# VHH binders against NAD-dependent protein deacetylase sir-2.4 (sir-2.4), part 13

Target 1, 292 residues: NAD-dependent protein deacetylase sir-2.4 (sir-2.4), of Caenorhabditis elegans (q95q89)
Amino acid sequence: MTSVYESLLSDYPDKGVIGKPEIRDTETEIIEKLRTLYNHFVQAKQTGKPIFVLIGAGVSTGSKLPDFRGKQGVWTLQAEGKHAEGVDFQVARPGVSHKSILALHKAGYIKTIITQNVDGLDRKVGIPVEDLIEVHGNLFLEVCQSCFSEYVREEIVMSVGLCPTGRNCEGNKRTGRSCRGKLRDATLDWDTEISLNHLDRIRKAWKQTSHLLCIGTSLEIIPMGSLPLDAKSKGIKTTTINYQETAHEKIVETAIHADVKLILYSLCNALGVNVDLGDDLPDEVPIPLKIS
Short names: E, the ipSAE of ESMFold2; O, the ipSAE of OpenDDE; V2, 0.75 times the mean of E and O plus 0.25 times the DockQ between their complexes.

## First folded at step 1 (VHH)

Design f9 (framework vhh_brivekimig_d4; at its last look DockQ between E and O 0.01; V2 from the best seeds 0.00; counts 0 for: pae O 13.8 > 2, unsure alone 64.4 < 65, placed apart)
Fold by ESMFold2, look of step 2:
Parts: structure tokens; C-alpha cells; sequence
Structure f9 (fold): chain B 292 residues (1-292), chain A 123 residues (1-123)
């Protein structure tokens, strides 16, 4: 059920701005903006300073998971007394957007990837965990409260807010004795703040960064929604890819209002990056745009 | 109204120690991560240290690591900074901040009730 994650969250009345209209750039506008983004990717490779990426729910709409604030988003429809359409988190599969992001990472253009999503698809597509910051957690994880070992489950953990799940750690201490620590879920509730370790990894990532790319997010949820302001303070330019206007339209270099998978796949094509699509895609492969 | 009142600053010799306190009111202190920031004369603000809401996790700027210790007492709504081996470059106005996130600059920008506590390290 699409609503399972929503049902686990505490009732929180301030969900930010919801229901903004979608904007669609013309093909000419998209090509110009994509050329600017392409140039940042080329420069990143030439200088050895990778692109820093922030992912929101719009990356997973091709996996048939709704976003939250778009026209068909969970909170937008909830405010209208409706229910969002989509698949359950447990059956969702990585789509063209996730596979394009992985391809750009494998090719050395992207290093650190922050995901606000809890759907586990960024891990499932194969982004290595040392380069992935699941900043709001992951519905498929349990974490030992004693040794912090992670347990990736086949089904979602039916708890949020870093609460005990009732299971025990199966690992051993460095002495060889059983750990037997209690496991907790790994997903934040509304009032659960981002871990200091995640924030430290983000702080360190800025030191290697040439450009910030925010994909499929309205940038409404703090603190990740403030990332473009941090970039600006460091002289780092930002590109956004989102159908809706984001909270930072006026301060970013480039705001692309188009389909996320079209932009990412076209970028891969322009850079000569092969995207391993596999044979079990939940969405259609776009015809890439030419940016010559 | 959120209020943060810093105290414990003063003038010390290089190598000396001070313990700063931050008394919090107007919000549920135990629900928020907290940080110390400082601003040297003529310079922009600099993050010093952060502590999780429970106190179980801490982070430090490289410039103070090993010399400063952040702590909190949630029963007294108080944040602390123990500063040892003080250097002239530690001279600054020190504030505490309720974190909105990983950057204290945004928390500090919304709190005008705090005046900070001045630390001066000089011979």
C-alpha cells in the first residue's frame, strides 16, 4: 500500500507548501539549460571536483511511487480528501532516473549522493553506501542500537522514528561475544532530526564539490531544502530539475522544469555515458535530447 | 519566545580554561540538537561544535578538536562548552544556537534574543 509509509508518520500539521502547479519548459529552454548543466559535468571531470547530488521523491515517480507535494502527491491529494495512486514501497523497482544517476556515479561525474527518499531504491540500484547519504533513513533497514550494524530487510520495517523493532542484533562484538543489542528502525519521523554523522559527511562533501544538482525535490523540507543557500555561500552554482517551482528558484543558476528521467538520460547520452537499463524497468526509456 | 542566554566568558591567559553555559527557555530543549558558534572581531561566524538532542553524539570543528568539549544537561535546559588550552585565536563572541539542521547559520539568523558571551585570550 502506497499509504503504508504515510500511516507510520506522526500527525504533523505543517507540511510546507503543497499543490503548486507544474511548469513545463519548452524543448528549446530545456536544451539550453541542459547544455549549461552538461558544461558543469564536463568541468567536474576535467578538474576532478565531482557534482554533489540531492535526490527527492521526484526521482522515484518513474518507479510508480508518488511524490508528496506535486499535483498527484500524497499530501496534495490528502488535503483534497483523496488517495494517491501508486505501488507499495515493497514492490517498487529502480527506474531510468536511478540507473542514470548510477551511471553518472560510475563514470566519475558524481560522488556524494544525498537522498531524502526512504524507498531504498538508491541503494537497490547499486549506489555504494559509502557515497550514499540516506538522510531521512530507509524503510528496509534495521540498525543495532549497540554496535550500529545495519540489517537490510526484504520487507519494510513497520516503524519510524528510530524505535525498537523487537528484534535483536545477530552480530558479535570485537571480543567474539554475541552483541545481542536491540534493533531499531532506521527512518526519521517528522520531529526526528538528521544524524550528526550524516551532517558531517555532507560538510566534508562540499570540499570536493564543483556543482550542486538537486533532482526531483521542491526543497521545502529543512535542512536539505537549504542546501542551495549553502552552495551559494561557497560560490558553488546549483541546478534544479523539478516540474514544480522550488523554494530557491531565484538563487539557483539553472532551474529545469522537465521530466527528470528525460534530463538525466539525455545528459548521459551527451556525455557518452552508458546507462545499464537491464530488463525489468518500471518506466519507459526516453529518446534523449540532442544538445549539440 | 525562544531565549538563549550565554554566560561564563571572560579574559584569560593563553593556555587557560573557561566553561561556557547556555540557559535555554521558550522551547522543549531536549527535543533539539544544539551548537556553539563564535564570531571573532571583524570576521564572519564560525561553527565550533554540535551535540545531538540526547547528548549521545558530538562534533567539533578541526580548530578546537581535542581542546573543547560540548555537553548538555536536559534536566536543567543548559548547554555547556568546556574550553581548555585556550589560544589567542579563540578570542570571539560565543553563542549557542538551536539547530534547524546541520548548519547553525540558519538557526542563528532567526534568534535575536541572544547577545553571546565574550571570550578574550590575551597576555
Amino acid sequence: as target 1 above (292 residues)
Amino acid sequence: EVQLVESGGGVVQPGGSLRLSCAASGFTFSSYAMSWVRQAPGKGPEWVSSISRSGGSTLYADSVKGRFTISRDNSKNTLYLQMNSLRPEDTALYYCAKLYGWSPRYGSYFDYSSQGTLVTVSS
Scores: ipSAE 0.006, ipTM 0.291, lowest interface PAE 11.0, mean pLDDT 81
Fold by ESMFold2-Fast, scan of step 1:
Structure f9 (fold): chain B 292 residues (1-292), chain A 123 residues (1-123)
Amino acid sequence: as target 1 above (292 residues)
Amino acid sequence: EVQLVESGGGVVQPGGSLRLSCAASGFTFSSYAMSWVRQAPGKGPEWVSSISRSGGSTLYADSVKGRFTISRDNSKNTLYLQMNSLRPEDTALYYCAKLYGWSPRYGSYFDYSSQGTLVTVSS
């Protein structure tokens, strides 16, 4: 199977709107929309109010992972009796999109990042955990139910829903005190509630936010899919980057229908921000580079 | 200031070969992945090839795969494109550029400001 994650989830009948057609903005449309986004980034730096970011599965397609609701997405193909193509979570590595987001964070343009992805790639690329909210969890994490110490694993944890894994805590990592609590997975099932700690961090992030940027998400999953509505209520404008029409396009300032990697890397270049691509050229680089 | 100077273009017959060079200055060349981009008469820019920072990884457009070879020499701040088995459709102005980017200033997929080097393949 391409992803073990979907097989671990409980059976949930409503997965949101799936299979919408892709929209490709023209070169002229991309330039104008990207200029608007560029101006928000410049303003964020000048005002000291960074960009608030929401990440969806479209950010990880460059890591050879399928999205969920695109034409070749997990839920879309499941509804057709098919299976999505890609690599397993254990094989996936951060791509150009993750590295671009990290570079923008390091340069001070972005502060708080919410990821809906359970692939662990946002953490693996090096985004500091104090600025990263893995709102649906991380398949590579176990957490102590008593002291909340985190255990990063080399292999995926084969359960979801905050269930006991059968391992025990080896000590409180924050305080150094003894702890013999049970470890649980860190990944939410459909019926698992989002952590109150995560909701509090999100509430606090709004106070220092100039703009909301939603990347590679259809905005179909509540409550995170409702962030553009929260932004609007606070007088904060939203930009979306997604090939498919999102649930909230009519209320956002700018909807960019283009490849996530292209927009993020282009934004970094326009801002003079260097993206550390390491020693290897990622396979996910668009070939050929065409936008219409 | 970033400066890129392409050279090595010329007129060749179909089946011929040319080697293009790009001399880079004004930035830390070894810290950037690099690309070759071409623009044929009456067409928009077309990406040709890219190379990683170390030169360990390369990518090619389907139209040039197996015929062109991209390489770099970080000690000389120079990017190369070896073009073999040239075809009339390879006729274009060739530019070197940093890996993919959109400049709101230039309206281009690549940050290039050079004159490029002209390759003409005629029969």
Scores: ipSAE 0.007, ipTM 0.341, lowest interface PAE 9.8, mean pLDDT 82
Fold by OpenDDE, look of step 2:
Structure f9 (fold): chain B 292 residues (1-292), chain A 123 residues (1-123)
Amino acid sequence: as target 1 above (292 residues)
Amino acid sequence: EVQLVESGGGVVQPGGSLRLSCAASGFTFSSYAMSWVRQAPGKGPEWVSSISRSGGSTLYADSVKGRFTISRDNSKNTLYLQMNSLRPEDTALYYCAKLYGWSPRYGSYFDYSSQGTLVTVSS
């Protein structure tokens, strides 16, 4: 359960602002804001500069995983001496939101995706790993310290902080030699730094970005929470999709306070992007809003 | 549309060799680790081998280690499996599969929808 992840993390007093009230825009407001976002996507396609996406826990709520800072979020409830409810990470499935993001990526609107989630759903839905930056790690991943091979496990790796797991790499290098490397977990603890590789990938992504889209994140955790500031410094506008007010609400171009699933699916519909929903959705498919 | 098309299967005598190919389309081939999986008659799927995105790392099941070699050409969107010293127990339908990582023993998510290629090893 989600509680397992919580239990693996070290104690950290500064978990950002928790328990903010949910804001819900009217349908009219949503449509107007969605039109603005739609135009950014159209522009991205026309210019060949794709949208840069940051993902938070709000994207996975449709998968029956709790967010962290929402009303029913992990940290929020923890502060109240309670535990967030949700499905086990092992049985969680990509939802409409994940599949919509994938569809937009396939259609060429989105290129690089940063995820703050450790649930592994972004990878699982089918986002190419070359375009996916799991900045906080992945609970299902082990990484070889020698050859950097990634092992995706069916069960949660029961450690965080990039610590050795006790397992060895079973791969062979191109040279034909056995790797014999030691595996480590791939999830950050509070005091663990983001990898230099990830930072480099982020730097490269900025060079070809037309717009920053932050989805389902309160933007409370740095450095990723500061991406809107970075965007601004580069002359790039930002859109946020989150029920709660984000840390940078006043500096972003558009702040949409609505269901992430609804907005993403509506966007796909408006753009004529087909979303492959499959036959094993954990959530209901929304009726897309008409923005034309 | 994601497509994986296997080829190169056939009938071979014990000790013989075959080279399988998998042509990939409809996705960014170089963004995914790839695997070969086989299914013998009356048995469940068995993982055979995996290769990293760049091809720099390879993994093999114990049953094929030293005999099979997995490789890839990202410029051609093609996965290969060189099979040497074939045995009757290697008889199976062979599939190529898209992976998001490695998991030879602890479970993997396989994404494949192909017809496979039949390998028959018999005297």
Scores: ipSAE 0.000, ipTM 0.222, lowest interface PAE 13.8, mean pLDDT 87
ESMFold2 (binder alone), look of step 2: mean pLDDT 79; pTM 0.807

## First folded at step 2 (VHH; from e11 with D96R; framework vhh_7qbe_3)

Design e11a (at its last look DockQ between E and O 0.26; V2 from the best seeds 0.00; counts 0 for: pae O 10.2 > 2)
Fold by ESMFold2, look of step 2:
Structure e11a (fold): chain B 292 residues (1-292), chain A 122 residues (1-122)
Amino acid sequence: as target 1 above (292 residues)
Amino acid sequence: QLQLVESGGGLVQAGGSLRLSCTASGFTYAMGWFRQGPGKEREFVASISWSGGSTYYADSVKGRFTISRDNAKNTLYLQMNSLKSEDTAVYYCAARYLGFSEYTSPSEYDYWGKGTRVTVSS
């Protein structure tokens, strides 16, 4: 299903930097960096200016979905003539990282969550759509072009680029008459611009941000990947959590090179935030690090 | 910090043409041109999206000015044709990090160049 998604995309010659080596911080480095991140979370709650979160594919590797540029990533393996391993998109479930992010949102530390992922797991974990911006779309969505009603499907929609799917809206206009709008997919192709509605929501949330947290992303895809540059210009500090060096390594305050779920779960533990892990978890629960 | 540097301003006869350039030191999503004439407030001229697919023009310049960009060079252009004495102004390059290109207020743009002067003589 991952290969199906890739096959729907137009040919795009500039996939950015792929296949960078993984960096692994020592435990001492992780604890120091996590302490810095913890302090930003405490400050965000005290000031009422929440953390702005940007999510990439690295958040979903615990759900057994490959990323793109990592060692086992889709584009890295394609460059080697190989295929990425992973589960079907429709059977993927939120992992420890997604559930930790939800817990931080429920506790009031995070308000706006921007995801570059199209896997739908941020909705599935329970992040309210009002606080979630799927900037590249969602493979499970169809949207009415007339009334903008959303239709969440069990299976991926076999189209990208905001094209008609061949189905019609089943809703009604405010007049009570049947809406005859055509449904479209909700997933961007390489040449499809981010929606004006999404950009407006992002800019409004960005003005109220105390700290930028970039999770599981190489920061290679524009415009979201350049957000740390704008943060620096505005005096907003940035933390990244990613095994690989990101595009903005030298300008961020803190670059944490460790397992995303270890960092997020440890952060929740340090903040006293309960993470509802449930009984159908696709990955292992890490032992949280102590930052005292 | 992002920097915008304009060039290409100068003296030109009415009816003539001039091409302005603006080089950005980094990524910008939407870019635009503004101008400030003698004794006037700064006003919108034109804007363009990252892809170049969406362009907007002030009514006073439609059909005469063309905005374009070359993302490989991080450069914004303004081709000004059929110039009028009313086009005399300091022209400023502006950028929005996020958002769409239809914003026409100076307050919606985050980054600004220092300007380049265009003088149109009759």
Scores: ipSAE 0.136, ipTM 0.568, lowest interface PAE 5.0, mean pLDDT 85
Fold by OpenDDE, look of step 2:
Structure e11a (fold): chain B 292 residues (1-292), chain A 122 residues (1-122)
Amino acid sequence: as target 1 above (292 residues)
Amino acid sequence: QLQLVESGGGLVQAGGSLRLSCTASGFTYAMGWFRQGPGKEREFVASISWSGGSTYYADSVKGRFTISRDNAKNTLYLQMNSLKSEDTAVYYCAARYLGFSEYTSPSEYDYWGKGTRVTVSS
């Protein structure tokens, strides 16, 4: 089944580099790289400058959603005349990776999170919206064009490109009167520009960043994919976590080629950060690696 | 690595028109044109955002030049009308805006073409 999301998007020929081979580090390599990342987190806490996080589809694979450019990714398989498999967006649940990121955020190591995912899982897991920047939008979100109230829906909004949905706002204006504004979808199409509001939020957060952490993203889509280049120019070091080689791997300090949930959960364990996993995980809890 | 290839340059009489094209090997967010005349520094000409919703022009070309793009073709255009001798320069295509501000600084671009020469004769 073609993902509903794919069917909503306009046809676009250039979807970045697809189908790169997966690389898997040895356990020894992972531990060494994880130590380096651990030290950045410790330093962040000591200095009061948080880690800046960029996440991609690799974070949601544990939720049984396909990525886009991996070997089994949506675009990769499409190019081969095949369809990616996964659960429906409507039934997807936050996994170990999402919950680990949340835990690190609550513990004060992470402040701002940019997500390229439209699956709504970042918000669903409980990341505060004031610190979450959904740059490509959210399939479950409608936004009022008058008062900018947000409505999280149980079902996917069946349009992209910030188009009117035909529904009206039910919010109240500051005056106590009903807004009755028109709602639009909150997901970008290929020709939809990232909002100036999001860019401004990113700019502000970027000034307080100690380290850039890119998780589960190939960094093929710009401008977010170019953050490592900007980081380097500003003297900010970057860590990537992804099975595939990322677009800027040669310029980052550390490139970890391992399971996202393993790395994040191990990091939490090493830092003494408790992860609330709950009782309805879509994926298995990994055994955390010992780094000391 | 993203490749940019300019075309459309040449010799034109003052008051004439040219259309430059720049083809990118991949998707770009922001794109722009810069130029370098004889004995001059490289200067901003025009820029355009991802969707084409935002365009910026140098004061010297405002009203005469029009920047546009076709994302489906990964191609950037510069329509140059009412050309002047002062417009004589090598024109460079730039892409992959990294910043979160206007697209008017060369430092905001990551990739550059080799340039195409435009000569305006009096």
Scores: ipSAE 0.006, ipTM 0.282, lowest interface PAE 10.2, mean pLDDT 89
ESMFold2 (binder alone), look of step 2: mean pLDDT 84; pTM 0.870

## First folded at step 4 (VHH)

Design g11 (from e11 with F100Y; framework vhh_7qbe_3; at its last look DockQ between E and O 0.58; V2 from the best seeds 0.00; counts 0 for: pae E 6.7 > 2)
Fold by ESMFold2-Fast, scan of step 4:
Order: sequence, then structure tokens, then C-alpha cells
Structure g11 (fold): chain B 292 residues (1-292), chain A 122 residues (1-122)
Amino acid sequence: as target 1 above (292 residues)
Amino acid sequence: QLQLVESGGGLVQAGGSLRLSCTASGFTYAMGWFRQGPGKEREFVASISWSGGSTYYADSVKGRFTISRDNAKNTLYLQMNSLKSEDTAVYYCAADYLGYSEYTSPSEYDYWGKGTRVTVSS
């Protein structure tokens, strides 16, 4: 339940712009913008500069989790005195969007993936941890304060802000030493600074890309929401996929207003990338992209 | 591009005080102040996290300078007290969209103001 996460966060009045109307691109507009995105993916692989991905809550709506700022989003409904509907975090599973992102990563089009989501689904789908940056943390993750060993739990950790959880470290598996350090949650509160480790990894990967793809994010939360501004200054092009107008839509090269899973699955299809859907079926068939 | 504009520099007598300001054209994560004295390289002065919860100071200014920020105004401040002739320098505001409060090297910041001159007379 998303209500648990909201209750753990400190009181913070500025949650960014909420409740913007949804924009829906026509099929013709989607095909044109997809062709542009397809060309950027091809160029990224040819130049050895993989696509840099930023994920927001819109990627997880296919997993029955609400977003935060959409018409039925958590903060939007909270402002109306209502509660968002969705499944508990423990029962949510990776959807077509997560599986499509994993397939694009496996195929070498994407390298570094930053997720702002705390649901753990990007990790659960199998994105390698060396290429995944859970920038706001993961509700299922505890970290040792002394040796930095990570513990993935079956149930959510009931704290945020990098606070002690009451559990002790079981020893550093890398060094084989008994640690007995204190475990903390891995989830940021509103005023928690992003870890130096994450920021260093982001900065190194940022120098190796020529394209930023922002998926299902309103871009309202700093510092990640400000990446399109940095991209513009450094000659990195930005594409957004979101039903609502993002905070930086007017400066991005391509803004796609369509269902995230439809766009990602259609892009995989156009690139000849196989997506392992298991028993999942997409809500819509992939849009055929004519590239010749 | 992110633009930073410093103000508040000037001529002041030793033992005096100045308050420097830096206004950013948009939001920044962590921000810092650097200075460059005559015939010297650019050196770290102070840095601050976005929330203001973490601040760092060069040993030469600890106890005399205070860094602060007002996020509603996109403005960074440096309150400079007990000024010494050795504080004479051009003071630069530094920022990055991916800044971190422990960054103390100029190479760790991608956005810079043009500087504001501070002259401390004996």
C-alpha cells in the first residue's frame, strides 16, 4: 500500500505541480515521435553512447501501483482529501514496461538506469545492480551503516530517511569478517541528500551518453527532474514519455504523450529486440513503425 | 544553461564583514563558494546541501564564514566575518545539477558565476 510510504515521509508542502490534464497523442503523432526515438536508439548503439534512462512512477502503473501526480495520483488525491487505489507493494510484480526496459538493456541500447521509484520492481525484473541506481532508495532494502552490505527483504522496511531499523549486520560477505554494524533503511526522505556513491555513478555514466530518456516521470523532483536542463547545456538530447506535460517539456527534443508500455514495447518491436513477457500480454499490440 | 550571478563584493577594512549572494536561474542541488586570490589557483571556501542540513568549510574560514541558502529565492549566501587581508580574492559561486555537499574541488562543479571581487584593506 502506497499509503504506508506516504505515512513514513516527513511533512513537506512542496510536492511539485499535481493534477495536470492528460494529453493523448494521435497515432500519427506517436509514429512520428517513435521514429525519432528509434533513430536515437540506433545512433546510441552505433556510437557506443548508450541511452541514459530516468524512470518515474508511470512505469509502475501497469503493475497496479498509482503514480503520484496524475489525475488519480497519490499527491493529487491527497490534496482532495482522498486516497489512491492500488495493490500493496509486496504483491506488485514487474510489468511489460519493466520487461521492455530490461530487454533494451540486454540488447545494449541502454546502460545506466536511474529509477525514482521505491517499489523495487526495476531490481525485481532483473536489471543488473551495477547498472541500476535506485536514487530514492528501495522499500525492501536495508543497508549496513558500517560495511554497506545490502539486505533485500520480502516485506517493506517500515522507515525512511536512512534511519536505524533495529537489526544488526550478519557480516560482510565480501571480506568474510564479522561486522555486527547497525542496519538502516535505504529510502530517502524529502530532505535526504542522494548518496555520494549513487551521485558518482550517475556523473560517470552521464559523461558517456548523448540521449536522456525520461519514462513516466513528471520531472518535478530535484535533482533528477533537472537532468533535461543539464542535458540541454551539454548537447545531450532528451525524450520524455508521459501522459501529463512534464516540468521541462518545452525544452526537450521529443515529448511523447502515450501509454508507457505501448511506447516501450513498440520500440522493442521496431528494434527487433525480443521482450520476455512470460505469461504477461500487453494491453495493446505494438505500433508498426515503418523505418524505410 | 544554468546561470549564477554573484553580488555583494567590495572594499572592506580588516576585521569587517561582508555578505555575498549568488542567485541561480533555476534549481540546483548542492552549491559552493570558491575564491581565487592574486597569483593563486581557485580554492574551496564552503559548500551546502540542498536542504541546508550539511555544510562544509575550508579550515582557513571555519568559525568566520557561514554558508546558507534560501531555496524559495534560488539564492546562496556567504556571510563573511572577521575578514583578513588573506581573504582578498574574487569569490565564485559554483553549482551542479548533480552536486554533492562534500565536493571541494573546482573540477567537481560544472556551472560557475563570473565572480565578485572582495578586497580587504589593512
Scores: ipSAE 0.563, ipTM 0.813, lowest interface PAE 1.8, mean pLDDT 85
Fold by ESMFold2, look of step 5:
Structure g11 (fold): chain B 292 residues (1-292), chain A 122 residues (1-122)
Amino acid sequence: as target 1 above (292 residues)
Amino acid sequence: QLQLVESGGGLVQAGGSLRLSCTASGFTYAMGWFRQGPGKEREFVASISWSGGSTYYADSVKGRFTISRDNAKNTLYLQMNSLKSEDTAVYYCAADYLGYSEYTSPSEYDYWGKGTRVTVSS
């Protein structure tokens, strides 16, 4: 359960704005906004300057994981003395949204993908680690503190905050001798700063970027929530896809208030990008919108 | 549009002290101080991360200057002690929503204040 992850986090009083009402664009508004986003994707391919993507919890709701700040979100319900419904992290599988993002990456439209999610589904769907920045970490990951080898676990690692797990590295140093370094969890606590390596990769990604796409995030958690401001300072336009109003509604070019998987799948269809849905989907395939 | 406003500059005798402040209009992750002396290029003075866990100083000011921040007030400080004539410059506050590396180059900051003048006299 996502409540296990919540229980591992230390106390943190500033969770941003929670429980905002959903905005639902009309079908006409969605098609117009999707056409604008489509044009950015076409331009990205033509110019060789890919789309830069930021993912939040809204991408994983099709995998039956709750978000945090929506009406049924973990923190919203916690504020009401309730508990969010959802599947166990260990059972969750990539949905239509994850597979659509992978398809856009494989087709060369997207390069760098930042995920705020710790559910491991962006790796599981097949996004290459070299193009994926798990800025808040991954609950299924242990990392050696000495050699930085990564260990992907079947079960959730039961600590956060980059703390030792009690296990030792099983690998070898470059000399061939046993490493014997201590493993740590790979997931940030509230007071844990994002690594300088992740921030450096983000800096480099901006140099090749034509457009910022923020998917399923309210943009309330700093510093990733400030990414649209960074984009604006560089003359790069931003599209958001989120039911709730985001923290940067007034500065983005296009704010799409609709279902994430509908928008992403419709975009793939409009671009002629085949989405490999496989056999084992946790959610329903939407009927794509036609934008011409 | 992040805005940075410096204050606290002025005239000070060599060997004296001065405290600069920079107030940001919103969230910043990395912040730093730069300076430009008469007829010189803008140079790095000090930088600090969000948590204060990473601070960096130019060799010329190390041990004499202290950078700090108060995140509740969105304010960056530079305590300057044992001031020398070569510290005479316009001091600029710099910030970025994200930190990329060591925060020691002007290219690592997208936002700048207009500066505050510090003059050190003999």
Scores: ipSAE 0.028, ipTM 0.521, lowest interface PAE 6.7, mean pLDDT 85
Fold by OpenDDE, look of step 5:
Structure g11 (fold): chain B 292 residues (1-292), chain A 122 residues (1-122)
Amino acid sequence: as target 1 above (292 residues)
Amino acid sequence: QLQLVESGGGLVQAGGSLRLSCTASGFTYAMGWFRQGPGKEREFVASISWSGGSTYYADSVKGRFTISRDNAKNTLYLQMNSLKSEDTAVYYCAADYLGYSEYTSPSEYDYWGKGTRVTVSS
C-alpha cells in the first residue's frame, strides 16, 4: 500500500536517519522516568508556565498510520522497496494518545502543541487551532492566499508545496466584500519553508515554556528537531517519548522508550486528568501505570 | 550551546573585496550578518534561509554584498564587493534555531559570534 502523502512529495534524498532499532524500557524504568515527567507537569501548574509539546508520527501510530523513520516506517520501508501498512488518511481517527494530549491541554498543563504530522488528527481530536501549530501542514486544509481563511476538507488536498488548488475563497473581507482570493494547499514539500506565522507563534510560546516534551518524533527534521538544543541553551529541560533513540537523546533529561499512549494515559491518570476516550477509538486503551 | 566563529576580516582599500566566513557548530534554520561601526548601533546586513532560497539585504549593501551558506559545512559566507569606507565595522554572524530570513532585528537571533573586523581605507 502506497501512502498518498508520500506520492505527493517530491523526491528528496535526505530524509534523516531511518531504521534505528527500537528500544523498550522496563516497567520499572518507565515508572521512574514517568515520575520525573509527572513532577514537571506539577511544576508547570504551580508556576503557570505550561509544558511545550512537539509531536510526531509516533502519536498517530495508534490511529493505524505508519510512522516515517521507524522499523515499519514509510521511509524506512521505501528504502527497502517495501510499503508501509496503515489505514487511509481519510478514515483515520484520533487515538488514546491524541485524546490524552487534548485532556492535558484542557487541564491547563499543556498550552502550545507543535505537530509535525499532516494527518489532521490533532485538529480533529479537538485541540484549539490557536494553540495548535501544524508546522508541516495539513493534508485536509486549504488556505486563502488573500485573507488566510482556512478550509478543512473531507478529502485530502491532492497537492503539496503550498500550490494553488484552483478553488476560490468564499470568505468575506473585513470590509464586507467577497474575498475572491485563491486557495492553496497547506502541506509543505521538502524544500518549502515554514511559514513566518508559525515561527512567530512558536517563538512567542517558547518564552513561556517550563518544559519541552517531544512525543513520537525522532527529531530528525529541522527546525523542530533542533528544539532540544535550543531548550538546553535556554535552561529548559526536555523529555522525549519514542521507541527509537532520538537525534538529541544525549542532551535530554529523560528519554522514555515506551508506547506513547501508555505514557500519556498513565500521566493523565497520575495527574487526575480525565481522558474522554469516547466510543470510537482506533486503538486499545492501555492499563495506566501506577507511579506512586 | 551553538558556537559561531567569524573569519575573513581585515584591511582593504575602497573598491576592494572581502569574503567573510562564519562556521557554526550546528545547523540553524536561518543565519545572518550584522555589523557595528564606530559610534553606531549594530545594524542588519544580510540574512539567508536554511535552503538559501530566501535572502535579504540592507539597502546600503544591496548589489554589492552576497550572502550564501553551505549547510554541509555549517558555514555562512558574505561576499563583499565594491567596499566603501562606510562599510568599516565589526561584522557579526548571527543564528537562531527558529530564525527566519525576514527578521532584521538583532533581537530575533539568539546566537552570535564574537565578530570580525573589517576596515576599509580611502
Scores: ipSAE 0.459, ipTM 0.768, lowest interface PAE 1.3, mean pLDDT 92
ESMFold2 (binder alone), look of step 5: mean pLDDT 83; pTM 0.855

Design g20 (from e11 with E102K; framework vhh_7qbe_3)
Fold by ESMFold2-Fast, scan of step 4:
Structure g20 (fold): chain B 292 residues (1-292), chain A 122 residues (1-122)
Amino acid sequence: as target 1 above (292 residues)
Amino acid sequence: QLQLVESGGGLVQAGGSLRLSCTASGFTYAMGWFRQGPGKEREFVASISWSGGSTYYADSVKGRFTISRDNAKNTLYLQMNSLKSEDTAVYYCAADYLGFSKYTSPSEYDYWGKGTRVTVSS
């Protein structure tokens, strides 16, 4: 089984650094770093300046989707003449990481969430759209070119680059007249510009945040990969959670090299935040964090 | 903190040419040039995408000015040809980490240089 997203993208030579070796922090190192992150979460809620979150493909690996730049990632294997394995996007469901992020958002620790993922899972798990920035779009989304109404589909929209899909807007104008707008996909290609609305929402988030948390992203793709640089210029510290060394390792306060699910679920447990897992069981038990 | 330093300003005769440079202390994504003439508000001159594949120009400078960048040097350039007396202004370099569509409004940039003065004599 394979993902089709990579086949829809234009041929673009610069995919960032791929295939870096994995680093695995010891349990002692994880506990020390997680304690620092825990303190930022506590301060964020106390000061009313919630955590600002950037999500990458590593968050969706628990949903049986491959990442892009890891050892078994899409671009890494492509460079070796191989193909990544994964489930169809239509079959993928939110995992422990998505559910943990939702729980932290509901509890008031996190507010604005940027996702670089096009899988739609951050929306599907229930993160409110007013707090979610799908910066690269969503493969299940069509948008009217005239009225900007969104249509969430059950099947993937099979195009990228904000191209017409062949469908027409089903809505009416307030005057009762048909909109008659053409629908387009919502997913960015390599040369598609990020919307001004999304950029403005990101700029607003900086004014109300105390800390940047980058989860499951190599930070290799501009402009989102540059958020830690922007944070530093504003006096805001960054934590990263990723097995591979990120593009900005030397300037972040804390780099946690561990499984995303483990860290997020352990953080929820330490904060006393309940995660609604439904029928899912976490792959690992939470690391006990003694915060007396 | 991100610092931008402009250079290349000076006195030039009408019809002449001048090249402005702006060097950033670190990485930048969106970059542009703005200017402020005597008794005028700060106005857009030109902007460039990170790849250099997209450029935008104010109507008053189209065909005369060329914006370019060298990402390896963290440097932005403005080549100014066929200079007119109305081009007399302090020229400001602007940058951001995120980038903005068409990059034409001052509010779209978080980081600014101190400016370099260009005087065009008749």
Scores: ipSAE 0.338, ipTM 0.699, lowest interface PAE 3.6, mean pLDDT 85

